VHH binders against o75319. Designs and how they scored, part 197

Target 1, 181 residues: o75319
Amino acid sequence: GNHIPERWKDYLPVGQRMPGTRFIAFKVPLQKSFEKKLAPEECFSPLDLFNKIREQNEELGLIIDLTYTQRYYKPEDLPETVPYLKIFTVGHQVPDDETIFKFKHAVNGFLKENKDNDKLIGVHCTHGLNRTGYLICRYLIDVEGVRPDDAIELFNRCRGHCLERQNYIEDLQNGPIRKNW
Below, E stands for the ipSAE of ESMFold2; O stands for the ipSAE of OpenDDE; V2 stands for 0.75 times the mean of E and O plus 0.25 times the DockQ between their complexes.

## First folded at step 15 (VHH)

Design U1 (framework vhh_4orz_3; at its last look DockQ between E and O 0.44; V2 from the best seeds 0.57)
Fold by ESMFold2, look of step 15:
Structure U1 (fold): chain B 181 residues (1-181), chain A 119 residues (1-119)
Amino acid sequence: as target 1 above (181 residues)
Amino acid sequence: EVQLVESGGGLVQAGGSLRLFCAASGFTFDYWSMAWLRQAPGKRREWVALITSGGETDYADSVKDRFTISRDNAKNTVSLQMNSLKPEDTAIYFCARQDWDFPEGFDYWGQGTQVTVSS
């Protein structure tokens, strides 16, 4: 199945670096086999991702892939110098505590290993919006002490699209504090 | 509310044909990918076929070239034409709507319709 995910064309490929953080969010890049179904200007491949990051004068130091599939691209489509981590993240419902902990652990590990450079953590799900925004905001709230509304506003502005899933927004604003250990 | 209602199941001889229908309501049908899944006795639910909002189709290997998924946007229906049926096609068949934001899963399901293929 190389069908283009529904509404994928409607989202900006890559957001802006989130100020005060090491995060940048993007939609899933699509391997070459999908390009037959895309106009040239609609293409967003793994190579296009790296080119767009370089155009912003940034560099990726980690990609966290939140999709629950491997059909969009293969890790070998990425340069060998960029660590890649898959965290299978179920949609529909708020990610469970195990998923949240894996994300926090990966981010904390990256920050420790990369304290002497300016490389970014790239995070994506399919559209780079709901699962991606939830986990980034959950990190900022639980680990960095950012107020929920400030985290959401920062993500929305830098992604260029607003979080859409109401149960995610409600959980970020009013849900339980999560353990960081 | 979103509703998916399957029909057209029944008993059929091996080698025969059957057509399933799914009536959809409560959402803008034209903008959503739709799928058929099935669950055989004692087995897990498995994906059978998908049709995108634009009409592209995809099939499980076990049914490729025997089954055809189609949609009628004027009637808000999804159909599954099942030819060259085999006893292993015996299952409850479910219509489902793909979640556009989590395409790896489905957010609404019908109650299912039984298909029984006798030898």
Scores: ipSAE 0.662, ipTM 0.833, lowest interface PAE 1.4, mean pLDDT 93
Fold by OpenDDE, look of step 15:
Structure U1 (fold): chain B 181 residues (1-181), chain A 119 residues (1-119)
Amino acid sequence: as target 1 above (181 residues)
Amino acid sequence: EVQLVESGGGLVQAGGSLRLFCAASGFTFDYWSMAWLRQAPGKRREWVALITSGGETDYADSVKDRFTISRDNAKNTVSLQMNSLKPEDTAIYFCARQDWDFPEGFDYWGQGTQVTVSS
């Protein structure tokens, strides 16, 4: 059914651009069929996502969807001008090396193709927090050479919520660097 | 640590009734949708009943109108009232927490309780 994800309402719909990066995190937008279960002010559709991004004077250039389901919205709900990438990512556990690589590859590809603009990479999971934060931080750490604590702090501040999963935090802080190939 | 402990299983004759219980701990119970799953010998685990955090219920076609799922948020429990039991209902029944970010749509389940329906 079209049930609202647990605690979905508890999280800010959209974070802020992470300074020095092209990343912005947000919670999963919900297609129209979910609206009947939400108050108007709680609604966050794909359209709402783009409106909120615009309000920040930003533009999305890519959406990376890390949810493990396709029940929340359809790629067809997005503007044709914004590419959509699905990376099925299991919740709660640290993403495997393949998932990390897929994410890094997608980001690098985007950056290579979008050197002439300042469009953002929008990343989301269900809440746009744990999986999203991990992979963004993992990229910053492994690819950009950012200190783990700095990456985490930056993400938390910009998302407006802190990473919750200790296993993710521990892996980011003390785990091995993952290969970029 | 998330824990789910099932109870109430047993042997019953066809047409009989059983009530299963699940005690949940280690998480904010009222945030989560809960379900009952079952696995018969040699068969895949299948979804039986679901109850959302808001109390909405859903049932597999095979058990609709015979089974009733309910929850008590004050006690962190989920129940499954099984009426008009059939031999085909014989299985290990699992209490499960729903999470769509997992392959099967559930992230935790208990050890299960055996339900045997004799003809």
Scores: ipSAE 0.555, ipTM 0.787, lowest interface PAE 0.8, mean pLDDT 94
ESMFold2 (binder alone), look of step 15: mean pLDDT 86; pTM 0.863

Design U2 (framework vhh_4orz_3; at its last look DockQ between E and O 0.49; V2 from the best seeds 0.00; counts 0 for: pae E 2.9 > 2)
Fold by ESMFold2, look of step 15:
Structure U2 (fold): chain B 181 residues (1-181), chain A 119 residues (1-119)
Amino acid sequence: as target 1 above (181 residues)
Amino acid sequence: EVQLVESGGGLVQAGGSLRLFCAASGFTFDYWSMAWLRQAPGKRREWVALITSSDETDYADSVKDRFTISRDNAKNTVSLQMNSLKPEDTAIYFCARQDWDYPEGFDYWGQGTQVTVSS
């Protein structure tokens, strides 16, 4: 299968930098083999991703891929200067503590190594919304002390789409603060 | 409440045919990819066939050209036509809905229908 993920076409390709953070979210880029099933205006390749980031006057310093598959593009499709990290994140359920820890560890490591520049951490799942939004907000809440509703509102505004999964929203708003990072 | 109800299973001779049906309710059916999976005795559950909201289909190699998945959006049903059945096709067959934003997973399953292929 090279089937286009359901509803993938309905989401903005790339969001805006979240002010006061180093995060930008986007939907999964699709390698060229998928383009036979897309109209030209629907295409969003790894190259398109970097062009859109450049158009915002930003630069990616890390891509965190949360998908549970290898089929959408290969790390070799990315510039060699941009580190790539896969964190296999199972959907349906709130991500487990191990997944949350891996995400926090990766973000903290990036911020330490990149304290002298303003490069961004790009985060995506399939649609760049539910798993992506959850982990970004979880980081902001647990590590930076952002109020849950403020984190969610910031993500929604900058992504251009609201978080959809209610169990994720409920966990962010009412669940425990995770201090293991 | 999302519900998926399979029917049409039974006993069939090798080389024969059988048609499975899945009745779906509780969601806007035509927006979702639907799948059939199966679990043979002593085996792990495996994917069999997928049909997208736009009627694109995909099949496991082991059933390609023998099985045909289809959907009827007016009746909210998914069907699996199984031809040239082999004893290896013996399994419980499940209808499943692909997860909204996690395509490698399924968020709702039917209870399954038994298919037994005798030699």
Scores: ipSAE 0.391, ipTM 0.722, lowest interface PAE 2.9, mean pLDDT 92
Fold by OpenDDE, look of step 15:
Structure U2 (fold): chain B 181 residues (1-181), chain A 119 residues (1-119)
Amino acid sequence: as target 1 above (181 residues)
Amino acid sequence: EVQLVESGGGLVQAGGSLRLFCAASGFTFDYWSMAWLRQAPGKRREWVALITSSDETDYADSVKDRFTISRDNAKNTVSLQMNSLKPEDTAIYFCARQDWDYPEGFDYWGQGTQVTVSS
């Protein structure tokens, strides 16, 4: 069924670009079939996503979808000009090394191919917070050499919500660096 | 810690009725969709009924019009009224919290309660 994800309404639709990075986080946009269950002001569709990004004077160059389902929207709902990457990521638990690697590889590939522009990497899970925040922070820590607390603080501030899951935070702060290749 | 505890199972004759209960704790109950699953011997666990946080309900075709799922947010409980029971309804019944970010669509479930329907 087309049920609204739990607590989905509680989170800001779109965060802000993370300064010094190409990342922007947002909650999962919902296809039109979900709109009948939402107030107009609660609606957040793929189209709304792009409109909100535009309002920030930004442009998406890549969307990384970390949700573990395909029920929320279809890649066909996105502009053809923006590539879509699905990385099925289980909730609640720290992403495994393979997932982390896939994410890093995707980001690095994008950056290599987009050196001539300033397009953003849009990352989302269901709420665009925990899984999304972890993987973005993991990238910043492992690849960019950012201090863990700085990465977390930056993400939280830009997303407008703080990482909620202690296991994610602990792994970022004290966990080992993950393989980058 | 999330906990789900089922009760109300037992032996009943075909055509009879049972009411299952699930007591939930360790999370904000009213935020979550809850479900009943069942697993018969030698079969895969299957979804039976779902109730959303907005009290919308859904049922597997096999139990539609016979089973009714309900919830009491004040008591953090989910119930399954099972009427017109059939031998094929024999299974362990599990209360579960729905989460589509898990492979089976559920992240927590209880230990289950046995329901046996005799011919």
Scores: ipSAE 0.626, ipTM 0.819, lowest interface PAE 0.7, mean pLDDT 94
ESMFold2 (binder alone), look of step 15: mean pLDDT 87; pTM 0.872

Design U3 (framework vhh_4orz_3; at its last read DockQ between E and O 0.48; V2 from the best seeds 0.68)
Fold by OpenDDE, last read:
Structure U3 (fold): chain B 181 residues (1-181), chain A 119 residues (1-119)
Amino acid sequence: as target 1 above (181 residues)
Amino acid sequence: EVQLVESGGGLVQAGGSLRLFCAASGFTFDHWSMAWLRQAPGKRREWVALITSGGETDYADSVKDRFTISRDNAKNTVSLQMNSLKPEDTAIYFCARQDWDFPEGFDYWGQGTQVTVSS
C-alpha cells in the first residue's frame, strides 16, 4: 500500500529560489492516492507544487526527481510543458560520480536551452533536502566555483531546512571536485 | 551505528506459534518504518510485514491474517507474532529498516533469526 514517506510532513513543501541560481528545491509531491492519509493542509500534490511556485512568481522549466522510487507521483501528473528527468539516487550515501555527472549534464543542458527565459530547475528527492541539497551544492561548487560553505548556507537558507547528513556536508566541504566532463 | 538484532526464532510444529523480536539501536527509531523479511534456502529474500512509525501495517499475502507486526517505540523494538505456522514459513527472518530510497526498499537489516516449521 501507499504510505506517506517517513518524516515527509516535517519539511516545508517548497523552498525558495536560490539567489544567483535557477534552482529551487522541494519535497516530493504526492499523487492523489495519498491524500486520504493526509490532512488537507498537509497535502502537497504535483498541482500544489505548481501553485506554490506560481505564488512565488516563478515558473518551473525542469523537474529533476532524485527519488529512488516511482511510487509517489507520475510524470503524467505534471504539465506537458515542464520536462521531467528521473535520476535514481540511492539515499544516505554520497551520490556516485555517475549520478553527479547526470545531474550536472541535465542542469547544463537546461541552462543552454533556456538562456532566453528565467524558468527554474526544480529538484527534489523524498524530503527535498539531503540528496537534493548535495547535488545542487555539488553543482555550485564544481561548476560555478562557489565556496562549499557558501553553497551549503545558501541552500539551507532557501530550502528552509538544513542539510542533515554529515557525510554529505563533509564531502561538499572537503571532498574532491568531480569534473568528469 | 545502526543495529538490528533479531531474536525469538526456533523450531516449531506446523500450526504452532512463534513471536520474533527485534531490538533496534543507533538511529531515531520512531522516524522509521520497520519491516520483517525472510529468506528461505535457495530463495530470494522476501518482504513479510511492514509497520510505519505511526503504526500502519502491511503484510504479504502469504502471511496475511496469520502474522502480526507491532512496534514499541519506547523500547525501540519490533515484533512479529506468527500464528498458524506452516512448513513454507521456514526461513531466516530479518528485521529491517524500510526506506524506498534504497534497492528493494530497505537499507539495514539484522543477522536474522532462524525459524523452522516442521510438518
Scores: ipSAE 0.861, ipTM 0.922, lowest interface PAE 0.5, mean pLDDT 96
Fold by ESMFold2, look of step 15:
Structure U3 (fold): chain B 181 residues (1-181), chain A 119 residues (1-119)
Amino acid sequence: as target 1 above (181 residues)
Amino acid sequence: EVQLVESGGGLVQAGGSLRLFCAASGFTFDHWSMAWLRQAPGKRREWVALITSGGETDYADSVKDRFTISRDNAKNTVSLQMNSLKPEDTAIYFCARQDWDFPEGFDYWGQGTQVTVSS
């Protein structure tokens, strides 16, 4: 059904642009059918997402949806000019190498195609924290050479919430280098 | 340690009823969605019913209107009332805790209780 994901209300809808990157993270927007279960101030729809990005003087050029479901909103709820990519990402355990590769490939493709603008890559899972933070940090570490602790600190500060899954944090800090690009 | 312990399984005639119970311990039960899943002989495990921390319920189409999931937060229990049982309901039934951060999955499981529906 259309029940609200557990703890979803407890997280800031949208973070801040991560300086020196093209990333911004947010929790999953919820289509109108979920709104009967939300107070007006709790709503965060696909349209609300774009309004909040505009309020930051930013513009989305790609949305990467990491949820392992299509229940929360339809790609048709997004403006026509904003590309959308679903990467079905299994949670709880650290994302596998195939998932990491797909994420890196999508980011690299976006950066090539958008070299002449300043549009952002929006990334979300259900809460915009663990899977989202892991894949963004994995990209920064493996592709951009960012030190693990610096990537994690940057994500946490800009998201407004800290990564919570210890196995993800441990993998980022001490896990194998992924050269699957 | 998180523990989920199912009980109440058994042999029942088609058309009959059975009530399953799941005792939960080792976590703040009130804050978690809980589910029942089942695995029939030779089949993969399938989702049956879910109850959210706030008491909202959802069911697989195959059991809708026949099964009722409920929870008692004071006793840390989840139950499944199973009515109008059919031979295809024969399975091991598992209590599971939904992973809040990955809602399509479950992070803890019981050992299961056998339900056998004879005709």
Scores: ipSAE 0.689, ipTM 0.843, lowest interface PAE 1.2, mean pLDDT 93
ESMFold2 (binder alone), look of step 15: mean pLDDT 86; pTM 0.867
OpenDDE, look of step 15: ipSAE 0.708; ipTM 0.857
ESMFold2, look of step 16: ipSAE 0.582; ipTM 0.801
ESMFold2 (binder alone), look of step 16: mean pLDDT 86; pTM 0.866
OpenDDE, look of step 16: ipSAE 0.360; ipTM 0.696
ESMFold2, fold request of step 17: ipSAE 0.655, 0.674, 0.608; ipTM 0.827, 0.845, 0.810
ESMFold2 (binder alone), fold request of step 17: mean pLDDT 87, 87, 87; pTM 0.872, 0.874, 0.875
OpenDDE, fold request of step 17: ipSAE 0.860, 0.853, 0.858; ipTM 0.922, 0.919, 0.921
ESMFold2, last read: ipSAE 0.631, 0.623, 0.643; ipTM 0.817, 0.813, 0.828
ESMFold2 (binder alone), last read: mean pLDDT 87, 87, 87; pTM 0.875, 0.874, 0.875
OpenDDE, last read: ipSAE 0.860, 0.860; ipTM 0.922, 0.923

Design U4 (framework vhh_4orz_3; at its last look DockQ between E and O 0.43; V2 from the best seeds 0.52)
Fold by OpenDDE, look of step 15:
Formats: sequence, C-alpha cells, structure tokens
Structure U4 (fold): chain B 181 residues (1-181), chain A 119 residues (1-119)
Amino acid sequence: as target 1 above (181 residues)
Amino acid sequence: EVQLVESGGGLVQAGGSLRLFCAASGFTFDYYAMAWLRQAPGKRREWVALITSSDETDYADSVKDRFTISRDNAKNTVSLQMNSLKPEDTAIYFCARQDWDFPEGFDYWGQGTQVTVSS
C-alpha cells in the first residue's frame, strides 16, 4: 500500500540553495494518492515542490532521485521541462563508488549544459538528508575541493537538518577521495 | 545493535489459532513500520502483514481477515494474531523492520519462529 514514509513528516519539505553551488535538497514529494493520509499542511506533492522552489525565487533544472523505490511519485508528475534522473541508492550504508560516480557524472553533465543559466540541481532521497547530504558533500569534497567539515556544515545549514548517520559523516571526513571519471 | 526476537510459533491443527510475538531492541521502535514475513520450504520469503508507526495496517491477500498485526510501542513489541490457520500457512515466520530503501523493503529480521499447521 501507499504508506507515508516513516518520519517523513519530521523533516522540512525543502531546504535552501547551498550558497556557491547549484544544489538544493528536499524530502521526497508524494503523489496524490498519499494526500488522503495527510493533513493539508503536511502535503508535499511534486507540484508543491515546484511552488516552494519558486517561492525562493529559484528554478529547478534537474531532479536527482536517490530513493530506492518508485512508489512515491512518477516522473510524469513533474514538468516536462525538468529532467528527472533516478539513481537507486540503498539506505543507511555509504554509497558505492558506482553510485558516487553516477551522481558526479550527472551533476557535471548538468553544469556543462547549463552554464548559461542559474537553474538548480534538486536532490532528494526519502527524507532528503542522509543519502542526499552524503552525495552532495561527496561532490563538493571530491570535485570542488571543499573541506569536508565545511561541506557538511553548509549542507546541514541549508537543509535545515543535520546529517544523522555517523558512517556517512566519517566517510566524508576521513574517507578516501572517489574518482571523478 | 538491532535485534528482533520472535516467539509463539508451534504446531496447530487446521482451523486453529496462534499468536506470534516479536521483541525489538537496539533502535527507536516507534520510528519504524514493522512487519511479519514468512518463508515456506522451497519458497521465497514473502511479507504477511505490516503495521506503520501510526498503527496503519496492511496484509497480504492470502491472510486478509484471518491475521491481525498489532504493536505496543511502550514494550517495543509487535504481534501477529493468526486465526483460521491453514496448512499453506506453514512456514518460518520472521519479524522484520520495514524500510523501502532496502531491497525487498526490509533491513532487519529475526531468526524466525516455526509455525506448522497440520491438516
């Protein structure tokens, strides 16, 4: 059935743009079938996502979906003008090198093709926190040369929630750099 | 460390009833949906029942109206009341923590408890 993800309500629906980057993180939007299980103020649909982004005077140029399921919403629920990329990412464990590479490749491709605009890369997992935060930080560290603690602090501040998984934090702080190509 | 310990299994005649229990520890229990899974000999593991942290329940079609899943957050337990048992219900029953970010939708399960229904 269409059950609301556990603890989904506990997290802010959309973070803030990360200054100096094109990243914005958010929790997974839920398709219409979930609305009957939510109070109106709790609802966060794909449409709501775009409205909230607009309220921030931003525009999404890409959505990267890191959830391991496809039950929450359909790509067809998104505007046709915004590309959607699915990267199935297992929860709780540090993403493997292939997943990291896929993420970096997608981001780099987007940036190459969108040099003439300021559209954002929207990234989400279920809560838009741990997997999302790890991969964004991993990119900033490995590709942009950002100090790990700075990347983590920046993400936490902008998302409005702190990374929770110690294994993710440890890997970001002390783990090896992953290949970028 | 996450631990799930099942109990309550046994031998019962067709039409009989059993109540399974699961004791959970090592995590914030009320943050997770819990489920019962079962695996019959030579068959794949299948989910039987699920209960969310909000006490919303879901059941496999094969057990609807016969099985009832419940939870006690104060005791960190989940139960499965099984009525009108059938021989095809014979299996090892597992208590599982539900997580859709894992293959098959579960990340932890116990060692299981044997349920045998005789004809």
Scores: ipSAE 0.519, ipTM 0.781, lowest interface PAE 1.0, mean pLDDT 94
Fold by ESMFold2, look of step 15:
Structure U4 (fold): chain B 181 residues (1-181), chain A 119 residues (1-119)
Amino acid sequence: as target 1 above (181 residues)
Amino acid sequence: EVQLVESGGGLVQAGGSLRLFCAASGFTFDYYAMAWLRQAPGKRREWVALITSSDETDYADSVKDRFTISRDNAKNTVSLQMNSLKPEDTAIYFCARQDWDFPEGFDYWGQGTQVTVSS
């Protein structure tokens, strides 16, 4: 249905670009049908997303949507110039190896095709925090060699909210490094 | 720790009514959206109705205007009033809690209660 996701209003709409990376994280934008359930100042549409990115003097070159649903907005609500990729990501449990591989593959493909610009990869789940933070940090740890605690600190600071889901944090800090990618 | 216990299922004739209850324990009940799902014989489990922490409700098209979900935060219960029942409503009905960070899914559910609608 078109009910507002629980706790969605409690999170900053868009974070800041993570320095030294091409990532920016945000909560899921909500299409116009949700706006009748929101005060004007609570609205965060696909258009609002792009306006806020522009306010930071940045440009999106890819949106990776990690939600396990299509009810929040349609890809047609995005500018035709910005590629969109859905990676159905089951929550609660640490994302499986197939999901991690899809994410790494998408990021690596983007970096190859965009080596001559500075466009960003926008990543979101519902709240833009736990699934989003896990996969971004997993990429930084496994592919870029960033220390787990440094990746987590960078994400938390730039998102403006700390990772909450304890099994994700534990896996990032103490779980196996997935260097096969 | 988290427990959801359904009750109120049974055998009813088509056109009849039945009320299901779900007793919840082991968590801060009024923080969570709650749902009813059902699984008909040989079918996948499907969503039926949802009630948010602020009492907003939503329904599958197949049950809209026949079923009413409600919650009682003082008793930690969720209920489903089912009217104008059809044989197609025959299923095991499950009470479920929506995940706090993964609203596309449910992190706990009960054993279910059988509803059988005879022709």
Scores: ipSAE 0.587, ipTM 0.803, lowest interface PAE 1.5, mean pLDDT 92
ESMFold2 (binder alone), look of step 15: mean pLDDT 85; pTM 0.855

Design V1 (framework vhh_4orz_3)
Fold by ESMFold2-Fast, scan of step 15:
Structure V1 (fold): chain B 181 residues (1-181), chain A 120 residues (1-120)
Amino acid sequence: as target 1 above (181 residues)
Amino acid sequence: EVQLVESGGGLVQAGGSLRLFCAASGFTFSSDDMAWLRQAPGKRREWVALITSGGETDYADSVKDRFTISRDNAKNTVSLQMNSLKPEDTAIYFCARESWDYGEYYFDYWGQGTQVTVSS
């Protein structure tokens, strides 16, 4: 069996664009094989993701998948026009420097190549909260010079849920700035 | 004590075949889901194939109809039969165990990999 992730139904599928940035956060989409375990109103497929983004009058230009699995959906389930990037990220600890730099490199590359449009970087882990919120906030703090508490507040407000993991919050507030290689 | 040891990699001409093996030890192999992933030179690691404890299989589109994943529970081995190999299949191939724990799926153990090189 395919199991629905614990608490996955407790989270809003897609947040709002974070104003002043190109980021939008969401929980992991679940491919068709999971729909047998979901009521119609609980379904959130890759297609549902793109429909919800369009309903906000936004367009995805990149998806960054932070889950440590390929079980929930495949890149082939996404429109061919949207690049997909997998960064395997362990869910229990603060992401390591290599993971942080891979994320920063991907974001910087996208922004450089998309300076003449307004397409979004969609970021998700399983719940679109802890790993997702950490890496987005880490980028805003380290690269864009946003104050930690402001980055966290912006993410929480736009995601519709607050970062839950205290070790992630502590690292964002008081941890070292990670310099780009 | 969980160990995954890959073998069977090597050099092959385009259009050729290779069979990779992963010998598993230190856990109840027959109860666990197993996967193959690969990492090409200068590229990120990508998923290739999955076999569940129940024998269900799944494949990345890039390898579908060319690769076949299988398992032998008596020998604690997962295998990847690779046919119609292309230069783009050149990569280090990793065996991984996939677990359900802490409410989600994740790869929790990886082998060290076996090199596959496909020349034109």
Scores: ipSAE 0.555, ipTM 0.807, lowest interface PAE 1.8, mean pLDDT 91

Design V10 (framework vhh_4orz_3)
Fold by ESMFold2-Fast, scan of step 15:
Structure V10 (fold): chain B 181 residues (1-181), chain A 120 residues (1-120)
Amino acid sequence: as target 1 above (181 residues)
Amino acid sequence: EVQLVESGGGLVQAGGSLRLFCAASGFTFSRYDMAWLRQAPGKRREWVALITSGGETDYADSVKDRFTISRDNAKNTVSLQMNSLKPEDTAIYFCARESWDYGEYYFDYWGQGTQVTVSS
């Protein structure tokens, strides 16, 4: 069996673009094999993801998948025109420096190669909240110089849900800046 | 305590075959889903194949119809039969255990990997 992730139904499928950035956050899309366990209004497939982003008049240029599994959907379920990047990120613990730097490198590379368009970087973990929010906020704080509380508020508002893990919030507010480069 | 040990890697010519094995110990093997992932030089790890505790299988499109994942619960092993190998299959192949815990799927243990090199 394919189990629906716990509390997955409790979260909005897709947030809004974070103003002043290229980021948009969402929960993990679930491939068609999960749909027999979902009501029609609960479905959120890879196709549904792209439809919802299009409804916001936005376009994805990159998807960063932070889940520590490939169970929920395959890269092949996405349009060939949208690059997919997997960064296996352990849940519940603050991402390590290697994971943070991989994320920053991917974002910086995308931005350099997409100066001539306004395409978005879509970021998700299972719920599109804790790992997703942490890494986006970490990027804004460390690279863009945003104040921690402002980064967290912006993410929470645009995602439509607040970061839940206190250890993640504590690291963002009081932890060191990661700039080993 | 939990250990996953891969074997069976090697050098093979394009069009050839290899069979990888993963020996599992330190847990009740029959209760867990098992997977193979790979990492080519200069590339990120990608998922290749999955076999559930119930024996259901799934594959990445790049290996579909060429690779077969199987398990032997009596011997605590998961295997990957690789046919019609291509140079693009050159990678270190990792065995991983997948858990359903804290309400989600995740890979919680990995082997050290076994090298597969496909020439020409």
Scores: ipSAE 0.568, ipTM 0.825, lowest interface PAE 1.8, mean pLDDT 92

Design V100 (framework vhh_4orz_3)
Fold by ESMFold2-Fast, scan of step 15:
Structure V100 (fold): chain B 181 residues (1-181), chain A 120 residues (1-120)
Amino acid sequence: as target 1 above (181 residues)
Amino acid sequence: EVQLVESGGGLVQAGGSLRLFCAASGFTFSSYDMAWLRQAPGKRREWVALITSGGETDYADSVKDRFTISRDNAKNTVSLQMNSLKPEDTAIYFCARESWDAGEYYFDYWGQGTQVTVSS
């Protein structure tokens, strides 16, 4: 009795690497038990994720899972060579400062440890769009000094879908820079 | 007010057993999926086991065949029977409620946790 997340089928499984960054965004992979509710072309398992990343000639070095559940897949479904980080985030609301700082610390730690390779940080929530896009853009704005509109445009283009939630967009454009980490 | 209160934690030797309890109040317990998660020292919170409102169960691979999750809807209680405990099972164990709302699953309420320490 697992439900497919609402509108999950409407989104591309995996975006493209965001040029000039180590980020790639995708929707939540669904473990084998969900496949009976999906046509073969709709399936997007953890294995499918890694196949699609390889098809782009990219390699994942970290997955950051922003969902507030473990229902969709287990860390054990991922290759042991790829670290998995869970940051529980509630949908529909802008992540709080603690969540933002946890995300920034994880990204900075990865980048420091991976200076000599080109491995990617894979980030996802349920649809790989609002929470995912917010945290990636927040990082680019606050840490990398990217202009908010440029960060949002880059994310939208590479994800293949535009950030949908106005509260997220407003915080990115007009909200305070989160310092103090 | 939704409340989840864990109990049953303690110190046990490797190979031993413990049973954890979660007493739920303030909502229609029988209508919700319930889960156990744990957080080991210096590590992040990880999922351990799930029981649906219909009684179906699922487990993390690390605890499969050693742990059993169960529920008693008459008493608003979810339990975790832990057998063949290992030092690696040392963690604070949290009870959580999971709902399907706005088209996705999420944990919406958590207990404060109960400490389990497994010595070698």
Scores: ipSAE 0.530, ipTM 0.793, lowest interface PAE 1.8, mean pLDDT 92

